# VH-VL binders against Vacuolar sorting protein 39 (VPS39): the designs that were tried, part 31

Target 1, 267 residues: Vacuolar sorting protein 39 (VPS39), of Arabidopsis thaliana (Mouse-ear cress) (q8l5y0r16to282)
Amino acid sequence: PARIDAVESYGSKLFAGCYDGSLRIYSPPESSASDPSELHQETYVLEKTVAGFSKKPIVAMEVLASRELLLSLSESIAFHGLPNLETVAVITKAKGANAYSWDDRRGFLCFSRQKRVCVFKHDGGGGFVEVRDYGVPDTVKSISWCGENICLGIKKEYVILNTANGTLSEVFPSGRVAPPLVISLPSGELILGKENIGVFVDQNGKLLQTERICWSEAPTSIVIQNPYAIALLPRRVEVRLLRSPYPLIQTIVLQNIRRLVKSNNAV
Below, E stands for the ipSAE of ESMFold2; O stands for the ipSAE of OpenDDE; V2 stands for 0.75 times the mean of E and O plus 0.25 times the DockQ between their complexes.

## First folded at step 13 (VH-VL; framework fv_benmelstobart)

Design m3 (from k8 with heavy chain S103E; at its last look DockQ between E and O 0.70; V2 from the best seeds 0.00; counts 0 for: pae O 4.4 > 2)
Fold by ESMFold2, look of step 13:
Structure m3 (fold): chain C 267 residues (1-267), chain A 122 residues (1-122), chain B 107 residues (1-107)
Amino acid sequence: as target 1 above (267 residues)
Amino acid sequence: QITLKESGPTLVKPTQTLTLTCTVSGFSLSSYYVHWIRQPPGKALEWLGVIWSGGSTRYNAAFMSRLTITKDNSKNQVVLTMNNMDPVDTATYYCARDYYDWEGTYYYFDYWGQGTLVTVSS
Amino acid sequence: DIQMTQSPSSLSASVGDRVTITCKASQDIDNYVAWYQQKPGKAPKLLIYDASNLETGVPDRFSGSGYGTDFTFTISSLQPEDIATYFCQQYDNLPLTFGQGTKLEIK
């Protein structure tokens, strides 16, 4: 039994990143996996434990299926080839990074570390090249791509970093109690947290609509799995439809979940 | 027309539990936060707590041990319960609506109830 | 807790006078200050939010300014109907806190 800090799926398999730095791989019982929906009905079996996958706890993972890569966040950001999990790149400058966002369309990675935001690009081979490095006025608490720009939650505000010139444009204040939370929609639009309320903005930080998504408590994490938004709250998970009036579909009482994995196809 | 109205007893004895009801009209409790604030005679206003649109609460630490705020969205009611009343708790009690603006901050008040004076005396 | 120190505690002025009320916060609260008017026996009324923005329907003789710790509320030309108590409120952090109030009288 190991503390699991990150979960991600790849094909029919589940990857679990553990606090001891190991990666556990779970698969369905022996059967042909020709239907993705069938996967969720099966009891998963531990197939393999990769000891020493990371020297530090694995706090986040993301499968980049279009590129056959696994992104892992631990001491730094690393990329691993799928299915064999060989390390293909380590972003040395991301040592100590606390948050990241991946833009799959362009192959761009941004991450925050202390008072900096850095941008790297996948060069199409096995490498990544630094594109830009920006100073910001405080530690970044939440980060996400918004088009070709980057939305940041810092202190008690949301700002948009213009990647072309490095300027910060104010969006609006976050909540007074809950820290900022930036969530990217598949359309490139954003949900910005204000206490228990999710506010919808476009790629320029302008209000997209007056209707808001309302959770029972301030989420610590939200995962978008169209047509659903899945929010982790202090003692439960709430699932709502991403259609006005955003009805509550399901509540799951959970005691051992630490953090939702940000993925298009998980949790 | 947006209104808030406090109702409940105007006189309670020391150690009794105060229950006040804020009845709202013209807006939905599923969309807005509601606060309780009190004003002792001749003194500054004191914030007691808030109930969020989603039902979660935050309380002033000075009152947290004896204060509960609940609501019933279908009845348009927000209820303050305050245990162990003492003469020092004599005050006018208000409920107030948290300001809502699509780009604004929370935690200031655009509509207040008229207030109800609660006297704690034996 | 953030203290809001308001001055003066009371004042008397003539119709047409310019009156000024100040609030000082015990720490930097950016512009997260609101100002209220409370007439005797009536509910408080929001006048100004974010230190300087007038609430809808508030006469333009009312104004506010300030950033950081020092905030000012001004009535440019006092009218008879402005008899009230005025108070500031910070909303940078919980608990929400209020100034002691300024009781305004007409001479």
Scores: ipSAE 0.538, ipTM 0.786, lowest interface PAE 2.5, mean pLDDT 85
Fold by OpenDDE, look of step 13:
Structure m3 (fold): chain C 267 residues (1-267), chain A 122 residues (1-122), chain B 107 residues (1-107)
Amino acid sequence: as target 1 above (267 residues)
Amino acid sequence: QITLKESGPTLVKPTQTLTLTCTVSGFSLSSYYVHWIRQPPGKALEWLGVIWSGGSTRYNAAFMSRLTITKDNSKNQVVLTMNNMDPVDTATYYCARDYYDWEGTYYYFDYWGQGTLVTVSS
Amino acid sequence: DIQMTQSPSSLSASVGDRVTITCKASQDIDNYVAWYQQKPGKAPKLLIYDASNLETGVPDRFSGSGYGTDFTFTISSLQPEDIATYFCQQYDNLPLTFGQGTKLEIK
């Protein structure tokens, strides 16, 4: 089978973006829908394969439930209607984009392409309009909305891009061992990763607290499922309470796990 | 008061394994990275490896095959183990604390142990 | 690995003299450079971090500058207690690497 590089949840279904450009849709068994109050182990089965969903490997996907769209990052950024998966829009300027962030509240897309950050606005229909185009001093490695601003991991530091005037403000140096990791919190705050440490900052890059969340290892990804922060580590998943002092709640030893995806009361 | 102190054998025979212990005080190993650095007599400092607060390690590739760093947070001890010692490994071995502030950890060192001279000889 | 080429290897100066030590990185390392003082039989002591920031408690006669590949450490007025070997260190990337050191003596 093809390598799965992206995973997303839509309702009870799982979407798997594959290296070969195909999209695989998995569904739970029908019998599992009976009692939402009970936890069940379910074996998902392949429901459908959409061959040629993209010409290049699917790097990332995100379900925009409020808009009934699926965002896919591959050769470019594309939007697909849900549940039919017809292509609704392709952001041509996003060709070669390596990272993106969606602001669901405002309907804004930002993405990075080399040393450029672009902002597009959803027009409420099937289209997107370019709003801003910023130059930045280094190649963007990570990107996330933080309020009306954009947090960037560039080279070896985190910076805040002021979308109003295009100015960059340095937050602090990123780690040298792990790639930059920017996690948006529902509160509007951010967790910025430095090796195995997460630092809390506001939308302006200001430190919110002196305490940090510390993982056993540098996480490759973090999913926020209040009240927990769930980190994917190289050989396990670590669950910590997203409240000071951020104690370890659970460690789940898993082999060959590459992706964490948040779903309805599940990860 | 912040202190680091290296302890272990000062004489090791060739092919034997060196085990050094860094005992720290004044700070918690669960919050700080600890590095091992060595310095041959009259020569430059050489970085060996680091153990993170969470227990993960990174090693200088030159020593990765024979170097292990572990720690016990409850004992305030970091242990360096280096296999197959050779006279060329004769050096003063230091443990050092990674600088740490509100922004996190930095890979330079604010506190050092006194160092322990390890001589590898028959 | 990033090489830190430090010069000179040794230096002799008089009390009150301005002393300058240089360190050249094999690649651009921004300002991720620290400088240490090591007295005989002692562990290195951090003097400068981020190329130009003076560590707390360090006399202001010590300073550092540079960005990219070329870095300079300076003692504005050499004092007798400054007899030591000085090292630069990069922390841009692992493995961490040090300069060869500069042995400073007083005439």
Scores: ipSAE 0.025, ipTM 0.640, lowest interface PAE 4.4, mean pLDDT 91
ESMFold2 (binder alone), look of step 13: mean pLDDT 92; pTM 0.936

Design m4 (from k8 with heavy chain T105I; at its last look DockQ between E and O 0.89; V2 from the best seeds 0.00; counts 0 for: pae E 3.0 > 2)
Fold by OpenDDE, look of step 13:
Structure m4 (fold): chain C 267 residues (1-267), chain A 122 residues (1-122), chain B 107 residues (1-107)
Amino acid sequence: as target 1 above (267 residues)
Amino acid sequence: QITLKESGPTLVKPTQTLTLTCTVSGFSLSSYYVHWIRQPPGKALEWLGVIWSGGSTRYNAAFMSRLTITKDNSKNQVVLTMNNMDPVDTATYYCARDYYDWSGIYYYFDYWGQGTLVTVSS
Amino acid sequence: DIQMTQSPSSLSASVGDRVTITCKASQDIDNYVAWYQQKPGKAPKLLIYDASNLETGVPDRFSGSGYGTDFTFTISSLQPEDIATYFCQQYDNLPLTFGQGTKLEIK
């Protein structure tokens, strides 16, 4: 079986980016569209395999529904039309990029490449224009839009990059065991991970509250499905209420889970 | 008032297992990391391991094979278990709280237990 | 593991003297260094964190400095109650490691 490194949802379909550079499209059974209020256990079936979708492993994907585009991170960052999956644009400067963040509201892409942060703007016509290029003091491990600024996990700390003037503001040191984790909230706020702790900050890196969300283990990823925060832990998924005191709602023991994806009120 | 207190046997025979309990008060174990550190007489401090607020643990690789740290949040107790004790393991054993502020943990210690001297001897 | 080489291992000074202890890290650890005071038969007490920040309640005669690999702990005016062993500690990465300690005595 092909190794799946990236997963995304488009409508009722699931996209699987594979290590071999192929894109696999899975569809639900035809009979599954009965009552959206009912929970169903369905087996998705492979509908299509697009061989050679990428020359290198697909590391990440994101569906930009409002623009009918699929963003893929591989050797570079590319945009593909939906549903036909034709390549619309390739960000050449993003060659070697290790992380990215898309601002759907404004149509901005930021990505990191070693000690560089670049910002591109979608021109509305299928193209992208470079807007900014910033140097930062250390290799970027995590990146996310936070309002008009960009939150970075750099080396062993979180910083806010002011996009207007390129200045960096220190937020706080990251953990020593888990890599930096920056999660954007729909409100514009951020959750910054420190080991098994999530700290809430605003777009300027200011602490929003003293209480933290605490997980059983350091999560590798967090998906926000209001009112819940869903964390992928090494051996299980933990669901917590995204409200103080952030109580544990559910633990789901799953084997070999690698990705969490939000889709149509499901994860 | 924040306190940590180590308790357990002060004499252990070689090859036996050491079990120490750290009883805490003034804070919740569900919110803080607790570390174990030991100090041989007249020597430097040695970090043994940590138990996270969520229950996860990390150990010094030098002790990983014979060290276990557990806790019971409801009892405010952290337990250290070290197997196959040797005279070289003679030391004062401390439990310590990780510094905690608005941003979380920092891996330096603001509160310590008084320590308990454990002698390993036949 | 990150080694913390502390110097000197022991020193004797007079009341009122300036005392300096150094700690060298085996690699760049930014400012992730703490200093502790340990009196005989007692647990270590946190004095300095983040290389230069004085812990609450600690007299201002204690200070720390440094960044990267070289760190310094200073007592500006030694007092009789300062007789203790002092330790540096790095928390840049696990495992956490300590210096070998400096035993400070009063002449």
Scores: ipSAE 0.263, ipTM 0.744, lowest interface PAE 2.2, mean pLDDT 91
Fold by ESMFold2, look of step 13:
Structure m4 (fold): chain C 267 residues (1-267), chain A 122 residues (1-122), chain B 107 residues (1-107)
Amino acid sequence: as target 1 above (267 residues)
Amino acid sequence: QITLKESGPTLVKPTQTLTLTCTVSGFSLSSYYVHWIRQPPGKALEWLGVIWSGGSTRYNAAFMSRLTITKDNSKNQVVLTMNNMDPVDTATYYCARDYYDWSGIYYYFDYWGQGTLVTVSS
Amino acid sequence: DIQMTQSPSSLSASVGDRVTITCKASQDIDNYVAWYQQKPGKAPKLLIYDASNLETGVPDRFSGSGYGTDFTFTISSLQPEDIATYFCQQYDNLPLTFGQGTKLEIK
């Protein structure tokens, strides 16, 4: 058992990227019933452990279902075919990258390393071609596509990088405690974190609406799965409905989740 | 009208616990941060801590071991509790509202309570 | 903790004079500085935020400037009602910290 740093789903399976570099794959029992009213009673079983999936901790993963690819961030950025996990590409220039964003519509990857932001395009085969490389004034803390441009959290502020000419436009300062957090919506608009507050802006950083989404703590990450926003907090996961007044739907305490997993492994 | 008002004891003996209540009006504690700040007589202001709109707190490390800030959004109250009071803690205690606009919070203060002087002596 | 060193500690000036107060931060804090006016027995009143932006309802004679570590607060033409203590505050990092204050008096 290892510390899990990234989780993704593919079909009925769950993928867990671990701190030791292994990938764990969980599936439901084949004989179990699947019913919307009984969904939360399903118990996933460890199907496979891919030891040595990467040399370094898997810090992020993303399933690119439309392309049958698994993207992982560890020692670099790598792409694997699904379902067999064969290596399709490794972006060697992304060695040391700390964050990325994928634009599935265009097949564009952007990532940050040190004081650089790089853009690669998927050529439709197994390859990626470098398109652009930009200098930025400091280490990027958070990165996301916003339309054809890129929103960055740098130091304690948000900026938008114009990909056509490389200029940075300031949006507003981030929080004083929590690092900046940029989350894109399917519409191409953004949620920008400011401590426990999420501010909604368009792709130019202009206020989209006056209502905020307010978490109990500052999230370290947020996943949008309409109509829900799912935030990872220090000791829990909060699920809120993604429309005003953004009511809390569910809280999942991580300590309790670890206890339940160990009980299921006593087979 | 936006107001904040501190209430509680004005005299506390050494080692006792101070409890102050900030009652707010004209804004929602579910949207705004509220801070506690004190000013010893004739000295600079000292920031004590903040409670975020979501209920999380951040404290000045110098007071963290004996300081608690809580709130009740429905009662419009923010409560400061400070244990083990000492004569050096004699000060005017203020609650203050964090500035807030379309882009969120800023960590400077647009509205303050009038303050309450708390004297710590035998 | 970020220290805010304010100078001078006290100042006497005549009505109509230009008054200048400075704050120096112990590290680069960009423009995350506010200035407050505090009259005896009263809470501080916000005058300036983001080093140079005037709060709504504050007279034009007040101004601020600076970026990085060095910040200046100016009253262009001192008025009798400006007798107060003035403070800077940084809000780049927690804990929030304040200058020691400048007590302004009219000669």
Scores: ipSAE 0.490, ipTM 0.775, lowest interface PAE 3.0, mean pLDDT 86
ESMFold2 (binder alone), look of step 13: mean pLDDT 91; pTM 0.927

Design m5 (from k8 with heavy chain G55D; at its last look DockQ between E and O 0.01; V2 from the best seeds 0.00; counts 0 for: pae O 14.1 > 2, placed apart)
Fold by ESMFold2, look of step 13:
Structure m5 (fold): chain C 267 residues (1-267), chain A 122 residues (1-122), chain B 107 residues (1-107)
Amino acid sequence: as target 1 above (267 residues)
Amino acid sequence: QITLKESGPTLVKPTQTLTLTCTVSGFSLSSYYVHWIRQPPGKALEWLGVIWSGDSTRYNAAFMSRLTITKDNSKNQVVLTMNNMDPVDTATYYCARDYYDWSGTYYYFDYWGQGTLVTVSS
Amino acid sequence: DIQMTQSPSSLSASVGDRVTITCKASQDIDNYVAWYQQKPGKAPKLLIYDASNLETGVPDRFSGSGYGTDFTFTISSLQPEDIATYFCQQYDNLPLTFGQGTKLEIK
């Protein structure tokens, strides 16, 4: 199967952005139950592949829940209507960006390209206005809003960029094998990746709790669908409950998922 | 008290498969990484590989084709399997616990086993 | 692979002497170096991590320094129980690699 570089959830569905520019949509079989244990027993299946969704590899995605939009990062940053996935807008100034974070409450977008972090604000019409541009010491590997500031994974470290003055505050080192991965929670706290381990920190990068989330492998990306965390691993997707001890709810084996969808098309 | 102890055969013949077991105590394999490292007589230590708390592994490319590390969290055991042993594989084999700290990095070892000498000869 | 070149290979010193051992990395590894003590027939023991931080319970006569490629391990006043082999290890990148060790003896 195609290399998957991004995941996102929309309702009960799972979106997977692929290196070949296709978008794959997975759904559970028809289900009558809301019980988390019953969801763990159900395997997600491939519903649809949107070939040619983007010209370049899809690097990241986010569902803007209040707007019925999918934000995608590939050649640039684009907004797509849901459920039909039509392109609504493209942020031309983000051409060549490798990572982004959206703050839906404030309508702020930040993205990184090379050794720069740029902040845009939605202007209320249909476009974005540049607010600030910051220099950083190296290529940003992961980026997320933390309050009004921005948490960055740079090289093998985590830092917090103060958006008011552009200063960087050290948090702690990331892993040696997996790149830094910064994930914001709906509550405003963060999960910072250290190999297969997710460490919970507050908006200032201080330890929030001693309990950690342990994935079977180092995630490439994580999507938060409260109360669940959904991680893309090399050959599978793991769904875990965001409550200690973060039990595994479901595993979607991507190779097997393709086979299951073909088997079930007879209905 | 944190301990690691290597156990298994001390003598194997060339071409045979070596299986060593690291039994740990005082910490959970679901929380800590464990590594295998060996030291041939009179030579530098050689890192063989690691098994993460989530059960995935990383191997030194020099040994990757012959090496498997597995574990059983409920038995507190990490198992090294190394195929096609050769006299040059004669070494003391260690298991070691990865350092754990939320604010630090991984991949150095705060606790080691005593080691077991494995001799490969006819 | 990152090579760790340790020197000297062996060293004889008297009780009370200042002992210095060096490791050179083949590339910039920031401060990701650990130092270990290994007595004959015993497990290695972690002394120093992140180039300069003493592990808990390690006497303060042991110290480490360095950043980038050149790293130094020092025993400020050698004690009889410090007879051992000492080695460095980098952990900036996999595979993890070690210096060949320095055998320390009392004259």
Scores: ipSAE 0.528, ipTM 0.788, lowest interface PAE 2.6, mean pLDDT 85
Fold by OpenDDE, look of step 13:
Structure m5 (fold): chain C 267 residues (1-267), chain A 122 residues (1-122), chain B 107 residues (1-107)
Amino acid sequence: as target 1 above (267 residues)
Amino acid sequence: QITLKESGPTLVKPTQTLTLTCTVSGFSLSSYYVHWIRQPPGKALEWLGVIWSGDSTRYNAAFMSRLTITKDNSKNQVVLTMNNMDPVDTATYYCARDYYDWSGTYYYFDYWGQGTLVTVSS
Amino acid sequence: DIQMTQSPSSLSASVGDRVTITCKASQDIDNYVAWYQQKPGKAPKLLIYDASNLETGVPDRFSGSGYGTDFTFTISSLQPEDIATYFCQQYDNLPLTFGQGTKLEIK
């Protein structure tokens, strides 16, 4: 089977973006659909494969439920209608993009291409309009909206890009243990990863508190499911309370896990 | 030794319900999925449905309204029930095990029962 | 549903001959194809999985190839014990579907 590089949830179904450019759709057991309150340990079943969904590996996906769109990152950034998965839009300028962030409230897309950051706005009619194009000094590795600004992981540091004037402000070094990790919180705050530590900052990059959320190892990804922060570590998942002092709630030992996805009060 | 064996009536009247039992040995139903597949005489194989290790099921939409698959892990038995049988449902019915390895389960079949011919006739 | 169009429906060949059977999928299904051998009065036997992988214990005269929509099953040197009907199967999408079968006879 093809390698799965991206995972997303749509309703009760799971979308798997594959290295071969195919999209595989998995569905839950028929019996499980009747009681969403029950936890099941059943294996999802492959329902459908959409071959040629992308010409290149699907790197990331995101369901925009409010707009009935699926965002895919591959050769470029594309938007597909849900549930039929027809291509609605392709951001041509996003060819070669390596990271993106969607602001669902405002309908803004930002993405990075090497040393450039672009901003597009959804026009409400299925199209997208370019709004901004910024040059940055180094290759962008991570990107996230933070209010009206954009938080960037550039090489070994975090910076805030002011979208109004294009100026960059340094936050702090990201360290060398893991790639930069920027996590958006529902409150508008951000968690910035530094090694096995998560640092809380506001939309301007200001440290919000002295306490840090500490993981056993450097996480590769973090999913926020209030009131919990769920981190994917190399060989396990840690669940911590997203309140000081951020105590460990649960450790789940899992082998060969590569992706965490939030879905309807589940991960 | 891994074996699957279908058992049940070989003659069913139209509108009646078919009940077949697949008895397995050499493996646990709690670890493998079991599928039902039928083959009309001289025709292609037709996938009917599957029961997972956790008792969940998935059916071919063409048969979903009249097909039920259940199992008892302790008895090593999977049961197929198909309602409102018609002469067109005359076929050899097979139960088959899905392939399973360290990476998971796959929907091709490494072990089959010998099959049982079910004739629907008045 | 995905249709698997198998060809030919019947084939007669001599011992030692190279035999080729084809299966065409109605859509791209990557390499998610299996091939089975079914002898008269017997259940199908798995020969090939993932389009080209030989099942354990199967003679190496059997092989498979293909990716996408066109798949080929080959017997490099036909043996008397190979008399059977052969089927392709896709497992890319539910419902699982099979080819119509190829009845292989020896001249």
Scores: ipSAE 0.000, ipTM 0.495, lowest interface PAE 14.1, mean pLDDT 90
ESMFold2 (binder alone), look of step 13: mean pLDDT 90; pTM 0.919

